# Ledger of designs, part 27: VH-VL binders against Protein PARTING DANCERS homolog (PTD)

Target 1, 248 residues: Protein PARTING DANCERS homolog (PTD), of Oryza sativa subsp. japonica (Rice) (q6l5b5)
Amino acid sequence: MERSTHSTGWTCLPPPPPEPAAPGRGVCAMSTSWRDKQQPSLINFIAAFLAANSYRLNFLSISPDFIFNNGELSVAFIFETNWDCQNEGAVFSRVNMLKRQLKHLYVVVAVPTKEQNESFNRSYHKYGMKLGFPTFVPVTDPEMGFEKIVKIAHALGVCKQQDIISRLKNEREQAVQCTDSFLRVLTSIPGIDNHDANALAQAIGSIEAIAKASKKFILENTDLSTDKAETIVRFFRDPQYYLSPKIN
Below, E stands for the ipSAE of ESMFold2; O stands for the ipSAE of OpenDDE; V2 stands for 0.75 times the mean of E and O plus 0.25 times the DockQ between their complexes.

## First folded at step 15 (VH-VL; framework fv_amivantamab_arm2)

Design q5 (from p2 with heavy chain S103P; at its last look DockQ between E and O 0.07; V2 from the best seeds 0.00; counts 0 for: pae E 11.1 > 2, off the site)
Fold by ESMFold2, look of step 15:
Structure q5 (fold): chain C 248 residues (1-248), chain A 119 residues (1-119), chain B 107 residues (1-107)
Amino acid sequence: as target 1 above (248 residues)
Amino acid sequence: QVQLVQSGAEVKKPGASVKVSCETSGYTFTDYGISWVRQAPGHGLEWMGWISAYNGDTNYAQKLQGRVTMTTDTSTSTAYMELRSLRSDDTAVYYCARGDFLPDAFDIWGQGTLVTVSS
Amino acid sequence: DIQMTQSPSSVSASVGDRVTITCRASQGISRWLAWFQHKPGKAPKLLIYAASSLQSGVPSRFSGSGSGTDFTLTISSLQPEDFATYYCQQANDFPYTFGQGTRLEIK
């Protein structure tokens, strides 16, 4: 509970000693009215997930459902965990009001059933498209929705607060995280394993570039066999190859 | 004070075009949509279409699709409605109206612009 | 398109009377209905939005009710300035549509 009275302002005195390190990434404010509508298991998940991601959770009376504050940037969220067409007018009216007050606003909507997803899509086409802003992010369940909220808040905070070196590190880390999707696409090609996919990623880099690569180029720049190189070329050039393979 | 001021009356021949302006003031232009509504002599109100001042998205009455174009100029906070291939039954007073999203309640209206189409 | 049908087409009434105007939608529009007052030579004036919400600056003698397909506008005690044409308008789906109007006249 140490109170600092030292100032680092523009004076002839040396700056005061640094205060203790700040706790984690920042602060997440959750609306008390939103919290009180949710199942306790979801609130427990959210609290645990925020702690694991070094956010302090405060329960406050705020207009959006969440505000993330990590120093220079505040990002607000509306989080609709139980979509129902009967509340569509209230939801979109609230979004319209808040978008006028908040520069950084996202709307996350949990639509775990096919019926709810179809209902949301109809309401979005009717009302949400008129808004243009903010971004609406449909998710399959509330836990996934909150994970996405934290990812959005963190990504925005990192972009605003880090120097150029940190931004370059994050760009490289983002590319690595996309590698799993890349590898899943490549290993869906018959006979192509994870080692082959990694070799293609390192040598060529993108699915688009691999689709354009010649057999000769693949053989010269990877350790893939002639058979595997031919399979890759045929897969991307012959739309019938993958969909109607030859049967012996 | 919120105000919508429209351009003056127009007299046109059949087949011509008319472009009516609606200059807004007293509020943030991009926060609201603009609808256009007309009233022919002896008739009720007819909604013509809507434009988002935020992103320029439009929705036109099906009857007028292909003949109407609604635009905005954010730098002058002005909305425009152009009606082409005019016919005598296009003679009307044309209004612009500001609408809030849900409901799209037209709370502020322009003074109206009389467009007369006569041969 | 959603057709909006008003009743009556006209009504004659005296200052102090209670007047009720009805509006029927051809399909469900939830509560997304507005009422307008229109006087010759003036722009229409919003009275009621969302079926029952009174617009700022509108006297409390005006009230609206209804949902789904059937809606009413009530003026509880007519004043001289209330003689005008009244329109309902649905704001549920594009294209927005107006009722044909109800002329309220002094007699």
Scores: ipSAE 0.006, ipTM 0.444, lowest interface PAE 11.1, mean pLDDT 79
Fold by OpenDDE, look of step 15:
Structure q5 (fold): chain C 248 residues (1-248), chain A 119 residues (1-119), chain B 107 residues (1-107)
Amino acid sequence: as target 1 above (248 residues)
Amino acid sequence: QVQLVQSGAEVKKPGASVKVSCETSGYTFTDYGISWVRQAPGHGLEWMGWISAYNGDTNYAQKLQGRVTMTTDTSTSTAYMELRSLRSDDTAVYYCARGDFLPDAFDIWGQGTLVTVSS
Amino acid sequence: DIQMTQSPSSVSASVGDRVTITCRASQGISRWLAWFQHKPGKAPKLLIYAASSLQSGVPSRFSGSGSGTDFTLTISSLQPEDFATYYCQQANDFPYTFGQGTRLEIK
């Protein structure tokens, strides 16, 4: 009675097909002028980071340093990678020019040293920048800065897509993620803290809705100060902010 | 030190054109725009227009539309203002000034260029 | 276009006097107003920017105030070198516009 040892060959199931590449999150346009002023290492970092986050990188002749397109939303960025204490007005001049041309503009500034940070803070006040008009994001290094850029762009894109009231009803779990992203974006606005952001999220629910909300509405439905409410309204409603970035 | 140096005085006939240069130094030329301002004898300051040294965008005073052209040369950090179809009332001192918008608008000025339009 | 109206057109004062010049905009310009000093044969000099910010190197006797439509330049104690023509300028919108100027003369 020959015991035929049926060697159950464990057919190694082929590794599951690579999960379909997450639908591209969007397109990132980088200014050729900005690129040419940067260290190649930073450009490589950015390219790798974008690829890892499912963004397509294009080099264009554009006025802002970056434009992120996530569907119907375009977000522009000024990215100062090396704050010049001797020429502090240059950034603000550029900001003043671009804020009139772009609906969504953020300014990211690398201030790695205490001196640079102090210079920036002083300049910010000196030049009378209005809080959130546009949003300034100081960072310690360019890599951190770019990460924040991507986070902001992504958060804004996701929130806009989810602002379709019909989608919010169906995916409660996605609503929480949107809330977190929403909070991150709002708290990037100078003078807006987590409490403020939460209040806005609860009262209004979407960035788009906030953008359309009147000062009165914000004050009636939140505990935000008059100054903060005004800052929010200015951030979203300034006629100068209604213009879509011109992609050349 | 930041400095704007303009070209010398010009004498022109009516109908002619004049081109004034403004050479800049002491700062990154493309970080700021240049505005042109003139003053006719016995009159106040008059803004003529603005050009961005960064992207070449321009804005001209309406009364000068069609007659004025502002340009920049980044290789030489120089701004130019050309005024065509000159008239007697274009006789003025012409200034270039650094700046896009306040607070830096017009913080540094050239020494001025006298343009005389006479028959 | 935004019209800028200065007052007075001329003022006579003595050294040590307090001098006040006003500028009114035809529409709201927030704080986007600058003050310039202009002397004959010289380029204009920026004194005040953003309505109330003193330009670097400008003496503290100069001060600016105001927002919206009404603005004021003050010289607290007039010095001999301060006799000149002064201009306000709005930079809120293109076209930029200047006031007609205020001539400050020695009394």
Scores: ipSAE 0.015, ipTM 0.524, lowest interface PAE 8.1, mean pLDDT 84
ESMFold2 (binder alone), look of step 15: mean pLDDT 92; pTM 0.932

Design q6 (from p2 with heavy chain S52N, light chain F94W; at its last look DockQ between E and O 0.02; V2 from the best seeds 0.00; counts 0 for: pae E 8.8 > 2, off the site)
Fold by OpenDDE, look of step 15:
Structure q6 (fold): chain C 248 residues (1-248), chain A 119 residues (1-119), chain B 107 residues (1-107)
Amino acid sequence: as target 1 above (248 residues)
Amino acid sequence: QVQLVQSGAEVKKPGASVKVSCETSGYTFTDYGISWVRQAPGHGLEWMGWINAYNGDTNYAQKLQGRVTMTTDTSTSTAYMELRSLRSDDTAVYYCARGDFLSDAFDIWGQGTLVTVSS
Amino acid sequence: DIQMTQSPSSVSASVGDRVTITCRASQGISRWLAWFQHKPGKAPKLLIYAASSLQSGVPSRFSGSGSGTDFTLTISSLQPEDFATYYCQQANDWPYTFGQGTRLEIK
């Protein structure tokens, strides 16, 4: 009675085909001039972060430090990774120069120290801005700054796409992902919590629309406080508004 | 110290061209623009145009459009203004001035260049 | 183009006097107005920018006020060195334009 030991060959199921690479969210152009002034560690961080978020990184000779292209929308960024208290004027001069050329411009400034933050605030108020953009976003460190850059760029890009999709009556599921990115951007605004962000999302629906919304409109269509509504309006429309870094 | 130094006086015939230089020092040239302003004898100040030293973008007074060209050389931190097809009414002192993007004001001026157009 | 109209065209005053020069824009220019002092044979000098901001190094006797369309340059106590021609200039829109000037003469 020959016990035929049926060696159950564990057929190693081939690893599931790599999930189709999430459709690229867009392209990030980084200024070669900006790159060359940064620490390699920061560049590596940025590259990794972009890759993780499905952005293609290109190095170009551009005037802004970054340009994000999410389809039809291009968003430019000035990114000061270390505020120089002795060179305040140059930064604002550059801002004023570029704002005349770019429709969508944001300025992210790393102010890790109290002194730098105070310097920034003083200079910001001293020089002011002409009517129009950009929004200034002070941050505590460059990594945080870049994260915010990506969040802003993504939120704006997604909102634009949603507007197109909504016009085209396409799929509800993509709306949820857009909502999350939307919420992340809004909650990055000081004093705005998830509830507020959701209220805005429900009432207005897009970052672009929020940016165009009046204080009155926000107050009439949401449960946001007057202060919060004002903060939102200033964030998107007031050229003199800046976000205070959360100094933990 | 921030300084703008212009080229010397010029005498030209009608129909000729003149090119005035403005050498800058004491600041980062590309952080500012340069405007050109002229004053004819017995008249007020007249804005001629503006150039962005960073990217070369220009804006000219309509009256001078087609006749004026503003350029910059970043390597020498020098701005140039060329005026063509000169007329007698182009006789003036020509000034270059630093355009401050912060204040949108002309905060530093060259010493002026007299251009005389005479037959 | 934005037209800038200064008043008066000329003013005679004595040392110690208060002098006021006005500038009117043909349309709203917000606060983007500058004042210049110009002396013969010299380059123009910036006095005031953004309607009311005193340029560094300019004496405090000079002050600017106004917004929108109407602006004023004030010299609180005229000094001998202040006799010159003064110009307003709008920096709100292209093309930039100057007022016709105000000649300040000694009485």
Scores: ipSAE 0.029, ipTM 0.525, lowest interface PAE 5.9, mean pLDDT 85
Fold by ESMFold2, look of step 15:
Structure q6 (fold): chain C 248 residues (1-248), chain A 119 residues (1-119), chain B 107 residues (1-107)
Amino acid sequence: as target 1 above (248 residues)
Amino acid sequence: QVQLVQSGAEVKKPGASVKVSCETSGYTFTDYGISWVRQAPGHGLEWMGWINAYNGDTNYAQKLQGRVTMTTDTSTSTAYMELRSLRSDDTAVYYCARGDFLSDAFDIWGQGTLVTVSS
Amino acid sequence: DIQMTQSPSSVSASVGDRVTITCRASQGISRWLAWFQHKPGKAPKLLIYAASSLQSGVPSRFSGSGSGTDFTLTISSLQPEDFATYYCQQANDWPYTFGQGTRLEIK
């Protein structure tokens, strides 16, 4: 199903769920206010990297810096591309505000120098976030930071996709088991071979329906001979030979 | 100093369960992921799964899905791995390993826990 | 699953030799590859992460290179303590997978 067109101009709201069976890995929303503060070379890198990873990029007015929708999963990011030792309070205040609004929030912080890394660690301790939500991810440069953002979004989406694949495999295995049981019942009828059983399964579909079918109905809907159709009808109608269908 | 200290060696019979602990110290437990890796005698390393210590999200190797459970206790900074319905080919050394988020690089490892499954 | 193939499976070498171990991924993994050293009775030790970044405390004779699918670990001048098994590991997609290992033995 097509679920196109994100709401323009919204803030603090999550993007709509991704489209079912949509091509690619999902949608990345980038904050327009964040984008406009960055060097163009970084924005070009991000756009190219998202395209290479099959994410559709939208520029929107959103409260976090990025939101990824990957299948049924939505995850948000704050991305501080250059840690400013003199603006630490504003950063942690924003993190505390957004973590109350968002269940899945990650904070990626570029700390390219030892001094910035030490400053970040002191600030994290000062603001009491050692055991707090959300997860903080320090990186050495902005490009590595964005690669990490995409890895996080991809890994969480792969986890959801792995669960979907496991569900589909389980459904296929159950369908095969049901088909095998169905064919075993039909081939237990004297004179009915695998070809006949498959023809009955394709044309009529259930043991209950076959048990209730007339000879005329079987002949009109399958390639079975008159004798085989008669045998099937007698097999299910005769109390001495009646079998209760069993699903194993 | 960052340390991961695992529980001691265990001997189990087929069909039993084992729960290995991994007590962490020297860092903020919820800032890193914990993976479990095992090595059977004569074999290479096998990743078993991962747990996000921050929110409890897990991902298990499909081979072990349904038999493994990974948990954490934030109050003791300890990760746990339970493997159920043990069989003889589960005999291995089991490691916990810390990485950055998603355990992209296992920079600190526990000492290993030998689990022997024999009749 | 991403298959990781190491070559060679074993190497017989002398102290002072230069050794190169290769690792190939069955699909692109960007730079998300790690190298480990493993000695019997000890935990694996991280040498290289993100393909080429040297882990703290690892001697500079170890180096890594590569991106995409083809990666190498180089030991420029073997020391006696370097005789061990070496593993590559991809960290791009779950399940994370290891190469089969390369045993580096004394000649």
Scores: ipSAE 0.006, ipTM 0.502, lowest interface PAE 8.8, mean pLDDT 79
ESMFold2 (binder alone), look of step 15: mean pLDDT 93; pTM 0.935

## First folded at step 17 (VH-VL; framework fv_amivantamab_arm2)

Design s1 (from q4 with light chain S53R; at its last look DockQ between E and O 0.63; V2 from the best seeds 0.00; counts 0 for: pae E 2.6 > 2)
Fold by ESMFold2, look of step 17:
Structure s1 (fold): chain C 248 residues (1-248), chain A 119 residues (1-119), chain B 107 residues (1-107)
Amino acid sequence: as target 1 above (248 residues)
Amino acid sequence: QVQLVQSGAEVKKPGASVKVSCETSGYTFTDYGISWVRQAPGHGLEWMGWISAYNGDTNYAQKLQGRVTMTTDTSTSTAYMELRSLRSDDTAVYYCARGDFLSDAFDIWGQGTLVTVSS
Amino acid sequence: DIQMTQSPSSVSASVGDRVTITCRASQGISRWLAWFQHKPGKAPKLLIYYASRLQSGVPSRFSGSGSGTDFTLTISSLQPEDFATYYCQQANDFPWTFGQGTRLEIK
């Protein structure tokens, strides 16, 4: 069990409630047509490996061989488990058809023999380099290849999360700067202190809304005095407020 | 002949920044990513992050997030690592290495760049 | 982060000796482990990747084994050029992390 059970005294107690399952990494969709072409031992390896890495496996009718969904990021894979030297262009033809609609596509190719590796390299030079996208990843065997597929999918998810966190940090800083500018504007109104500005910010929210607020609304929703509320209303609405000299 | 050649040693004051270059040759630059690894005196190797030369994607070590920026210049086949707000404990030899999340390992390394941060 | 722990911290050996260095990961990393040789004043050199695969140009006296959390690097017959610090490094999950190193010194 996920919780350690290591005491005779522990075994004499009422059984503990079941522990919740650990959060998963995401969902892996495998093409049913691809699956049906593979040796069962490879499919068993894939299923076990996905489970060990907290991925849920679904079998679906999909155009690529695999799609991984790691929250906000979806990554597709073509997985050629045994390079066919007699039909070298088939993988590249299929990639050309799929790349138009797939933002994140990787092609993993198992080339276990020297002959297959040389065949792939020649074909890649002729066809794959012309495609420009997607990335081709040669591997020495299908098990290593699938481990690499999972690593690629996970790494791209981590990279995307780091980018999202950085954007959220920037948005938070901009929101703080916006609030600070708002308070500076309000405290520039004669007789309005930081407490008053915070009360207006909390009750009303924007400069535009404050400019349109009635004296009654301000008094009902803030702790400002009648004099302060009137000053705010006049500041935004009475053009003559600026024309009256403040000397005596 | 695959080669990674780094910029020369630098001496910096605390609070300054440093930008180390890594000029690549002998392979197609956009086919591989670049990682940065450093070693402080008396310490082991520490991975700092990687950048994809293909699309500019990056991933940085959490302790360096916010202080490090990695970039590439495809026209010169060069990767850069900039470390800002330098501290005395950033004194280290900084290496670039060929490899990112697609790689099996870091197979080719630069010669290293000593960055000394002293008051 | 995946912690990588090497053992021993140092070893003294003579030319011709067989040397074994171990590396333990804090969680399973399958076979995504590399071994590096590092000499003073030089860049690290890749020896082994994917736990047991020999990098091109590396002598066959170097070998690696292991899977999951426990890994070993073996030098079957030590040569004078093998005195260096050796690092393991996991390549399973970011951040990729290194062991603390094992110094191999002349006895």
Scores: ipSAE 0.487, ipTM 0.785, lowest interface PAE 2.6, mean pLDDT 83
Fold by OpenDDE, look of step 17:
Structure s1 (fold): chain C 248 residues (1-248), chain A 119 residues (1-119), chain B 107 residues (1-107)
Amino acid sequence: as target 1 above (248 residues)
Amino acid sequence: QVQLVQSGAEVKKPGASVKVSCETSGYTFTDYGISWVRQAPGHGLEWMGWISAYNGDTNYAQKLQGRVTMTTDTSTSTAYMELRSLRSDDTAVYYCARGDFLSDAFDIWGQGTLVTVSS
Amino acid sequence: DIQMTQSPSSVSASVGDRVTITCRASQGISRWLAWFQHKPGKAPKLLIYYASRLQSGVPSRFSGSGSGTDFTLTISSLQPEDFATYYCQQANDFPWTFGQGTRLEIK
């Protein structure tokens, strides 16, 4: 009695293919000059944070400290990780230079101490920063500052996309509404169906144009019957026809 | 001192609208946003929406979209929240709070406005 | 929407006790979490922001910790004035959402 040892080959199902990496949220360009002035711990934090949030980090020779590109929008950031109360003017000079070149600019400043915060506030007023551009974001520590940077960049990117989508939707809705109204008007004409209406739309265009079109023109440019063409012309040009009760 | 002062209690019928004001003082109004939060009796805090006093940008809770409008008047440093088509379940204490997308949290709150919706 | 779940819903404690309240987010919110204290008839009060930052004027017996999805509010030694309802709130993404609240009652 040969005991056939059925080796139940546990076919290790290959681990499910890694879920396609969520489409990268975007690219973060970090200034090499800024990087070189920072503590390695902060750089490591930033790199890890970006990776965790699906941003690709590139090191570039750029004037801003950061540029975030979320496809359609580029947002620049000045990031002062340590506010120097003795060198306030340098920061604002840089801000003034960059604000002229960049449409979207934010200035994040770490002011962990009361003294630094007060210095910043005084400087802000002193250098006559116009309310609104660029936006200044005081923070208590660099890590929080960077997270805010990412949050801002992301929010702006999403908002822009939403606005575009909304606009497109609205445009489509308006277009559809216009089309519907157009069809309704034309199909209200006795004997004119949706096909006829569409033919007129394609050949002539607007209701106004149709109203001005000659019978001959309609016949030459559409597949409408002579009777239908005449009806259209009468509808728009003959007040008596227009006012005649549609004998349903 | 930074203060947010809200308008007084309101009693409304179902279907009516209510507009609550939040007058701010002690800070630059346009530097912050205003959030509105409500609490119905026996329930927790509910975020209603946010408005930027800087640029007028708004974000509303989906549940309230179409019924809520938030506005600001920079000349008076006042924020407004209008809620339309009131229902009994809109009975709540409504709070305005200073805080925006860039701020750390709702650090200053109004005293609250009781809105009662009753037939 | 990000859902915030607090635990426990209620807790009974005595003066001097250490109290811990947890808040879990349905998705990662980094450190964008705030803790509020709310007493009846009063406006909510900010205690902690950015997960662990103590708001100015708040006693040091309050502390916050956590990142990502799990957060904790700790009261090291409960005082009589601390009996209230506590809420966590995420500020990572719109819509901003609160936890359901934790009622802290006197034992």
Scores: ipSAE 0.620, ipTM 0.813, lowest interface PAE 1.2, mean pLDDT 88
ESMFold2 (binder alone), look of step 17: mean pLDDT 92; pTM 0.932

